VH-VL binders against q0aze0. Designs and how they scored, part 464

Target 1, 268 residues: q0aze0
Amino acid sequence: MKIILVNNRFKENTEKKAQEIAGQLSALNVEVIIDNGLDEPYAGTVDFIMVLGGDGTMLRAARRYGQRAIPVLGVNMGTVGFLSNIEINELAEYLPLILREEYSLEARMMLEVAVFQQQSLLTRVFCLNELLLRSNSPRMLSFALEISGQKLEPYRGDGLIVSTTTGSTAYSLSAGGPIADPQLDAFIVTPVASHIINKRPLVVSPEREISLHLLEEREAIIGIDGQIKMDFGAENRVLIKRAPHPLLMVNLKAKPFFTSIDRSLQRQ
Short names: E, the ipSAE of ESMFold2; O, the ipSAE of OpenDDE; V2, 0.75 times the mean of E and O plus 0.25 times the DockQ between their complexes.

## First folded at step 22 (VH-VL)

Design RA6 (framework fv_bermekimab; at its last look DockQ between E and O 0.95; V2 from the best seeds 0.86)
Fold by OpenDDE, look of step 22:
Structure RA6 (fold): chain C 268 residues (1-268), chain A 123 residues (1-123), chain B 107 residues (1-107)
Amino acid sequence: as target 1 above (268 residues)
Amino acid sequence: QVQLVESGGGVVQPGRSLRLSCTASGFTFRSFNVHWVRQAPGKGLEWVAAISYEGSNTYYAESVKGRFTISRDNSKNILFLQMDSLRLEDTAVYYCAKDRIYYSKAFYGMDVWGQGTLVTFSS
Amino acid sequence: DIQMTQSPSSVSASVGDRVTITCRASQGIKSWLAWYQQKPGKAPKLLIYAASFLQSGVPSRFSGSGSGSDFTLTISSLQPEDFATYYCQQDNYRPLTFGGGTKVEHK
């Protein structure tokens, strides 16, 4: 068995724990690769991914490895979030199950985000939570939203979020989007516009494609999962569709989503 | 320089066929939806047909449906309009035009036009 | 099909005048209306797209407004080169349809 441990090198506690766990796994004849985000994603084949940290670390792990159909376990290290399954102090208890592959998987839809410039593909990214288009100035954006070839009324506002159902409890929620069942596959399109009250979030079939482009030359930014940032202008377009592969999240411990919403949201 | 150049117009007899061409240069032709728009002498503009950037979808005005066929060769940067069963009312200058937005399944205005090619009828 | 009613069909104006052209759609087309300028013997030129956005290179004296069914093209101060025929065009529905045109001519 080969396992990738994903942590954050800027957090000493996660780094130390990664080393400790690596040692434990090695003692059990498990090959371990530690990914602290410094280097490129490990290109070799692996059997399991263990994410040590919070939601942010999971999002990074998902972007780096989510397309590879590898089981991903979130191990929380004292933070509040939605993407961890077990606590770090529970790892020892569940480790035998992991090694025997005695766990269930929950498929979480990801976004495939393609950003173009002058008909050329700049980047293609798979992400677990959302794509954000927002103004890079105090001025509102004017942009076109297209869903499966259907043109909506031009948007005028601070920006727009296209989120997965997993991401519905992230930035989309703060912007007034609905809370979605993470077991449901759907896009959530949430306006970020303080000046346009009548714009409502859209729940869109994962079979559809979403396109965004600016209608005027303005400085804008694309954000992905709150971690990737890139400039976005009039010559750019973003195409969003369902990723061909979902993130396979390991479910070792039952974690009722809806009963935990109130507690989790009170902390956000 | 972005350019569209129509050709193939001329004098034709009613009921005959004519094939118009539009050659694109200065931009990535395969990335844009393209249109045919015609204008009868002394009259306004009339949309005739459109084809998606991939060529997989075609759209026609009712006045030409079943008689005209729009097609494209992305490898050669050429747009075609095959006009069959031509009628006197088809007399017009025929323009090809590109859509503003690349890789779109919708239309967002025509920002580049050719000079047009005239189709007229004899006797 | 969406009928585009453009008015007036012609307007006589002088240099410096404010010129207003209206276009009405038979149904709501959101903001998906374009304005074109055409001079005799020339191809149309895109002026405005999505009802109110100025195409690159078009002078700022041109402006568009409206949404839904009623749209307006305004030339704030008519210049000698602006004498032409103007067309509105909707692209919210297929088939695409043009207005009948408005000829702006010398008074």
Scores: ipSAE 0.896, ipTM 0.949, lowest interface PAE 0.5, mean pLDDT 95
Fold by ESMFold2, look of step 22:
Structure RA6 (fold): chain C 268 residues (1-268), chain A 123 residues (1-123), chain B 107 residues (1-107)
Amino acid sequence: as target 1 above (268 residues)
Amino acid sequence: QVQLVESGGGVVQPGRSLRLSCTASGFTFRSFNVHWVRQAPGKGLEWVAAISYEGSNTYYAESVKGRFTISRDNSKNILFLQMDSLRLEDTAVYYCAKDRIYYSKAFYGMDVWGQGTLVTFSS
Amino acid sequence: DIQMTQSPSSVSASVGDRVTITCRASQGIKSWLAWYQQKPGKAPKLLIYAASFLQSGVPSRFSGSGSGSDFTLTISSLQPEDFATYYCQQDNYRPLTFGGGTKVEHK
């Protein structure tokens, strides 16, 4: 069995703990690759991914590995989040079930994001929470939103968020979007400080294709999961679809979304 | 330089067919929706047809639907208009035009135009 | 189909004048309206898209306004090169449709 341990090298407790866990797994004849974020994603075949840390570390793991249809377990190391399943002090208890593959999986929709400069593809990335288009100056943006070839009234404001239902509790929520059940597949389109009074958040079928471009030259940014930033201008266009594969999240311990929602949001 | 050049206009008999061509250069033709627009002598502009950048979707004005066929060859950077069952009312200068936004399933304005090709009839 | 009604059909003006042209759609088209300029014997030239945004290279004396069904093109101080015919065109619905044109001519 081959496992990737994903940690955040800037969090002392996750790096030390990853080494301890790797030693324990090696003693059980499990091959272990540690991904601390320094190097390119491991390219070889693996059976399981264990994420040591909070939601930010899970977001990085999802971007790196989420399209490979590999089970991903979130292991919380202190701060309550939306994407961990078990606590680090429970890992020994659940390890036999992990090794015997006795767990269920929950699928979480991801976005496929293609950013163009003029007619050339600049990058294609997959994300778990959201794409953000935002002004990078004191001036508002004017931009076009196209959903499956249908043009909405132009937007004017600070920007727009296109999120998954998993991302509904992240930046989209702060911008006024709804909390969505993460078991649903949908886009949530949330305007950011819209100057246009009638622009409400939209919930959109995951089968739609969404695109954005500026109607006039302004300095803007595309953000991905709050962790990747790219400049965006009048010659750019972004196309968004549902990613080919969901993130497969391991479920070992019941964590009812609605029972814990108030506590998780207070710590967000 | 970004350029569109129409050809294939001329004098034709009513009821006959004619094929117009529009050759594109100086831009990535396969990335843009393209249009045909016509103008009868002394008259206003009339949109005729459009085709999506991939060639999968075509759209027509009611006045030409069923008689005209728009198509494109992205390997040669050519837009076509096949005009069948021609009528005297089809007398016009025919322009091809590029839509301004790449990889779009909608139209956002025609920012580059050819100089046109004239279609007229013999009596 | 969306009918685009343009008014007036012509206007006589002098260099330096403010010129206003209107365009009305038979149904709401949001802000998805373009303005074109055409001089005799020449192809049309895009001036304004999405009701109010200037195409690159278009002088700032041109401006557009309106949304829904009623739209206006304004030339703040007419120049000699602005004597031409102006067309509006909606691109919210298919098929695309032009207005009948407004000829701006020397008084």
Scores: ipSAE 0.768, ipTM 0.907, lowest interface PAE 1.1, mean pLDDT 91
ESMFold2 (binder alone), look of step 22: mean pLDDT 93; pTM 0.956

Design RA7 (framework fv_bermekimab; at its last look DockQ between E and O 0.92; V2 from the best seeds 0.85)
Fold by OpenDDE, look of step 22:
Structure RA7 (fold): chain C 268 residues (1-268), chain A 123 residues (1-123), chain B 107 residues (1-107)
Amino acid sequence: as target 1 above (268 residues)
Amino acid sequence: QVQLVESGGGVVQPGRSLRLSCTASGFTFRSFNVHWVRQAPGKGLEWVAAISYEGSNKYYAESVKGRFTISRDNSKNILFLQMDSLRLEDTAVYYCAKDRIYYSHAFYGMDVWGQGTLVTFSS
Amino acid sequence: DIQMTQSPSSVSASVGDRVTITCRASQGIKSWLAWYQQKPGKAPKLLIYAASFLQSGVPSRFSGSGSGSDFTLTISSLQPEDFATYYCQQDNYRPLTFGGGTKVEHK
């Protein structure tokens, strides 16, 4: 078995723990690669990904490895979030199950985000939570939302979020989006401070494609999972569709989503 | 320089066929939906047909449906309008035009037009 | 099909005048209306898209407003080069449809 340990190099405790776990796994004849985000994603074949940290680390792991259809386990290290399955102090207990591949998988839809500049592909990214378009100035944006060739009324506001159901409890929620069952595949399109007060979020079929572009010469940015940032102008377009592969999240421990929503959200 | 140039217009007899061409240059032709728009002498503009950037979707005005065929060759940057069963009311200057937005299945205005090619009929 | 009613059909004006052209759609078309300028013997030129956005290179004296079914093109101060025919066009529905045009001519 070969395992990637994903941690955050900026958090010393996760680095130390990654080393410890690597040692333990090595003692069990498991090959281990540590990914602290400093280098390019490991290109070799692996059997399992263990994410040490919080939701942010999981999002990074998903972007780096999610397209490879590898089981991904979130191991929480004292943070509040939705994307971890077990606690770090439980790892020893569940390690035998991991090694025997005795776990269930939950498929989480990801976004495929393609950003274009003057008809050329600038970047293509797979992400677990959301794409954000927002103004880079105190002025509102005017932008076009297109869903499977259907043009909606031009948006005017600070921005727009296109989120997965997984991401529904992230920034989309703060912007007034609905909480979605993570087992459901759907896009959630949530306005950010629309000039239309009653502008409602849209729940969109994952079979559809979403595109955004500015209607005026304004400076904007796109954000992906709150971690990637790039400039976005009138010459750019973003096309969003369902990623061809979902993130395969490991379920070692039952975590009832709906019974924990109130508790989790109160902590945010 | 972004440019569209129509050709193929001329004098034709009713019931005959004519093929118009529009050659694109200065932009990525294959990325844009393109249109044919015509204008009868002394009259207004009339949308005739459109074809998606991929060429997979074609749209026609009711007045030309079944008689006109829009097509494109993205490898050569050429738009075509095959006009069959031509009628006197088809007399017009025919313009080709590109849509503003690339890689879209919707239309957002026509920002570049050709000079037009005249189709007229002989008695 | 969406009918675009443009008014007036013609307007006589002088340089410096404020000119207003109206376009009404038979159905709601959101903001998906374009305005074109056409001079004799020339191809149309895009002025405004999405009802109110100025195409690049178009003078700021041109402006568009409206949404739903009623739209307006305004030339704040008519210039000599602005004498032309103007067309509105909806692109919210297929088939695309143009207004009948408005000829702006010398008084």
Scores: ipSAE 0.894, ipTM 0.947, lowest interface PAE 0.5, mean pLDDT 95
Fold by ESMFold2, look of step 22:
Structure RA7 (fold): chain C 268 residues (1-268), chain A 123 residues (1-123), chain B 107 residues (1-107)
Amino acid sequence: as target 1 above (268 residues)
Amino acid sequence: QVQLVESGGGVVQPGRSLRLSCTASGFTFRSFNVHWVRQAPGKGLEWVAAISYEGSNKYYAESVKGRFTISRDNSKNILFLQMDSLRLEDTAVYYCAKDRIYYSHAFYGMDVWGQGTLVTFSS
Amino acid sequence: DIQMTQSPSSVSASVGDRVTITCRASQGIKSWLAWYQQKPGKAPKLLIYAASFLQSGVPSRFSGSGSGSDFTLTISSLQPEDFATYYCQQDNYRPLTFGGGTKVEHK
């Protein structure tokens, strides 16, 4: 059995714990690869991914490995998040089930994001929560939103969020978007400080193709999961669609979304 | 230099067929939607047809639907208009034009035009 | 199909005049309207897209306004090279449709 342990190299607690867990797994004849974020993602075949840390570490793991259809377990090391399943002090209890592959999986939709400069692809990334388009100056943006070849009234404002249902409780929520059941597949399109009245959040089919471009030159930024940033101008376009594979999140312990929603939102 | 050049116009008999070509240079042709627009002598502009950048979506004005076929060859940077069952009201200068936004399935304005090719009828 | 009605059909004006051309759509087209200029024997030239955004290389004396169904092209101070025919076009719905044109002529 081969497992990737994902941690955050800037958090000594997670690095030390990853080494301890790797030792325990090696004693059980499990091969362990540690991914602390510094090196390229492991390219070989892997059976399981264990994420040690909070939602941010899970977002990085999803971007690196989410398209490989590998079970991913979130192990909380502190604050309550939306993407962890068990606590670090419960890992020993659940480890036998992990090794016997006795767990269920919950699929979480991801975005596929392609950013172009003129006609050249700059980057293609996958994300779990959202793409953000925002102004990088005091001036508002004027931009076009196209959904499956259909043009909406031009947007005027600070920006726009295109999120998954998983991302509905992240930046989309603070910008006025709805809380969505993560069991649904959908895009949630949430304007940020829109100058145009009646630009309400939209919930659209995951089969749609979404694109954005500026109607006039402005300094703007594309953000991915709050962790990747790139400049965006009038020569750029971004294309967004549902990623080919969902993130497969491991369920060892029941965590009913609606029962716990208020507790989880306290960290926002 | 971004350029579109139409060819294939001429004098034909009603009911015949004609194929117009539009050659593109100076830009990445396969990234842009392209259009045919016509203008009868002394009259205004009439949109005729458009085709998506990858060629999968084709759109026609009602006046030509079923008679005209738009197509493109992205390897040769050529746009075509096959005009069948021609009528006297099809007399016009035919322009090809490039849409301004790449990798889109919508239209945002035609920012580059050819100089046109004339289609007329013998009578 | 969306019918686009331009007014007036022609304008007699002198260099330096402010010229206003209107365009009305038969139903709402949001802000998705373009303006084109055409001189005799020449292809049209895009001036304005999305109702109010100036195409690169177009002089700032041209401006567009409006949304929904009523739109205006304004030339703030007419120049000799501006004597031409102007067309609006909606690109919100397919088929795309042009207005009938407005000819701006020397007085």
Scores: ipSAE 0.764, ipTM 0.906, lowest interface PAE 1.1, mean pLDDT 92
ESMFold2 (binder alone), look of step 22: mean pLDDT 94; pTM 0.957

Design RA8 (framework fv_bermekimab; at its last look DockQ between E and O 0.93; V2 from the best seeds 0.86)
Fold by ESMFold2, look of step 22:
Structure RA8 (fold): chain C 268 residues (1-268), chain A 123 residues (1-123), chain B 107 residues (1-107)
Amino acid sequence: as target 1 above (268 residues)
Amino acid sequence: QVQLVESGGGVVQPGRSLRLSCTASGFTFSSFNVHWVRQAPGKGLEWVAAITYEGSNKYYAESVKGRFTISRDNSKNILFLQMDSLRLEDTAVYYCAKDRIYYSKAFYGMDVWGQGTLVTFSS
Amino acid sequence: DIQMTQSPSSVSASVGDRVTITCRASQGIKSWLAWYQQKPGKAPKLLIYAASFLQSGVPSRFSGSGSGSDFTLTISSLQPEDFATYYCQQDNYRPLTFGGGTKVEHK
């Protein structure tokens, strides 16, 4: 059995805990690869991914490994987020179930994001929460939103968020988007400070292709999961689709999303 | 030096066929939607047809549906208009034009035009 | 099909004049309206896209406004090179449709 432990290299407690867990697993004849974010993703076959940390570490793991159809478990190490399933002090209790593959999986839709400059692909990434387009100056953006070849009225404002349902409780929420059940597949399109009064958030079929471009030259930024940023201007275009594979999140412990929603939002 | 050059115009008889070509250079042809637009002598502009950058979607004005076929060869950077069952009202200068936005399933304005090729009739 | 009605069909003007040309769509087209300039014997040239955005290289004396069904092209101070025919075109719906044109000519 081969497991990847994902941690945050800037938190020594997670590095020490990753080494402790790796030792425990090695004693059980499990091969462990530690991914602290510095090196390229492990390219070989892997049976399981364990994320030690908060939602940010899970987002990085999803971007690196989410398209491989590998079970991913979020292990909380302090502050409860939306993407953790168990606490670190519960890991010993659940470890036998992990090793026996006695758990369920919850599929979470991901975005496939392709950013272009003058027809050249700059990057293709898969993300779990959202793509953000926003102004990088005091001036508003004017931009076009195209959904499966259909043009909406031009947008004018600070920007736009295209999120998954998982991302509905992240930046999209702060911008006025709805909270969505993460078991649904959909795009949520949320304007950021729109000056066009009739621009409401949209919920869009996951089968659609969404694209964005600026209608005039402005300094803008594309943000991905709040962790990757790149400049965006009038020569750029972004295409967004549902990713080929969802993130497969491990469910070991009951997680009553609606019962816990207010508590979880306070801890974001 | 972005350029579009039409060819294949000429004098034709009603009911006959004609094939127009448009050769593109100086830009990535396969990334852009392209159009045919015509203008009868002394008249205004009439949009004729468009084809998406990958060639999968084709759109026609009502006046030419069933008679004209738009196509493209992205490997050779050529746009075509096959014109069958020609009528006197098809007399025009035919322009090809590039849409301004790449990798789109919609149309956002035609920013580069050819010089046009004349199609006309004799009895 | 969306019918595009331009007014006037022709305008006589002098250098320095402010010229306005209107375009009305038979149905709402949002802001998806382009303006083109055409000189005799030449291909059209894109001036304005999405109702109000100036194409690169087009002088700032040209401006566009409007949304929905009613649109205006304005030339703030006519120059000798601006004597031409101007066309609007909607690109919200397929088929795309042009207006009938407005010829701007010497008084």
Scores: ipSAE 0.802, ipTM 0.917, lowest interface PAE 1.0, mean pLDDT 91
Fold by OpenDDE, look of step 22:
Structure RA8 (fold): chain C 268 residues (1-268), chain A 123 residues (1-123), chain B 107 residues (1-107)
Amino acid sequence: as target 1 above (268 residues)
Amino acid sequence: QVQLVESGGGVVQPGRSLRLSCTASGFTFSSFNVHWVRQAPGKGLEWVAAITYEGSNKYYAESVKGRFTISRDNSKNILFLQMDSLRLEDTAVYYCAKDRIYYSKAFYGMDVWGQGTLVTFSS
Amino acid sequence: DIQMTQSPSSVSASVGDRVTITCRASQGIKSWLAWYQQKPGKAPKLLIYAASFLQSGVPSRFSGSGSGSDFTLTISSLQPEDFATYYCQQDNYRPLTFGGGTKVEHK
């Protein structure tokens, strides 16, 4: 068995714990690779990914490895979030199950985000939560939203979020988007401070394609999962699709989403 | 320089066929939806047909459906309009034009036009 | 099909005048209206797209407004080179349809 431990190099506690866990796994004849985000993602084949930290670390792990159809376990290290399954102090208890591959998987839809410039592909990214288009100035953006070739009324506002159902409890929620069942596949399109005060979020089929482009030359930014930032201008377009592969999240412990959502939201 | 150049116009007899071509240069032709628009002498503009950038979808005005066929060769940067069963009312300058936005299944205005090619009829 | 009613069909104006052209759609087309300028013997030129956005290179004296069914093209101060025929065009629905045109001629 080969396992990647994903942690945050800027968090000493996660790094230390990653080393400790690596030692434990090695003693059990498990090959371990530690990914603290410093280097490029490991290109070799692996059997399991263990994410040590919070939601941010999970999002990074998902972007780096999510397309590879590898089981991903979130191990929380004292933070509040939605993407961890077990606590770090529970790892020892569940480790035998992991090694025996006795766990269930929950498929979480990811976004495929393609950013173009002058008809050329700049980047293609898979992400778990959302794409954000926002103004880089105090002025509102004017941009076109297209869904499967259908043109909506031009948007005027600070920006727009296209989120997965997983991401519905992230920035989309803060912007007034609906809370979605993470077991449902859908896009959530949430306006950010629209000029139309009552502009409602859209829930869109994952079979559809979403595209955004600016209608005028303004300085804008594309944000992905709150971690990647790109400049976005009039010559750019973003195309959003359902990723061809979902993130396979490991369920070792039952985590009732709807019964715990109120508690989680109160902490935000 | 972005450019569209129409060709193939001329004098034709009613009921005959004619094939118009539009050659694109200065931009990635295969990335844009393109249109045919015609203008009868002394009259206004009339949209005729459109084809998406991949060529997978074709759209026609009712006045030309069943008679005209729009097609494209992206490898050669050429747009075509096959006009069959031509009628006197088809007399016009025919323009090809590109859509503003690349890689879209929708239309967002025509920002580049050719100079047009004239189709007329002989008695 | 969407009918585009353009008015007036012609307008006589002088250099420096404010010129207003109206376009009405038979049904709502959101903001997906374009304005074109055409001079005799020339191809149309895109002026405004999405009802109110100025195409690159077009002078700022041109402006577009409106949404839904009623749209307006305004030339704030007519210049000698602005004498031409102007067309509105909707692209919210297929088939695409043009207005009948407005000829701006010298008074």
Scores: ipSAE 0.881, ipTM 0.938, lowest interface PAE 0.6, mean pLDDT 95
ESMFold2 (binder alone), look of step 22: mean pLDDT 94; pTM 0.959

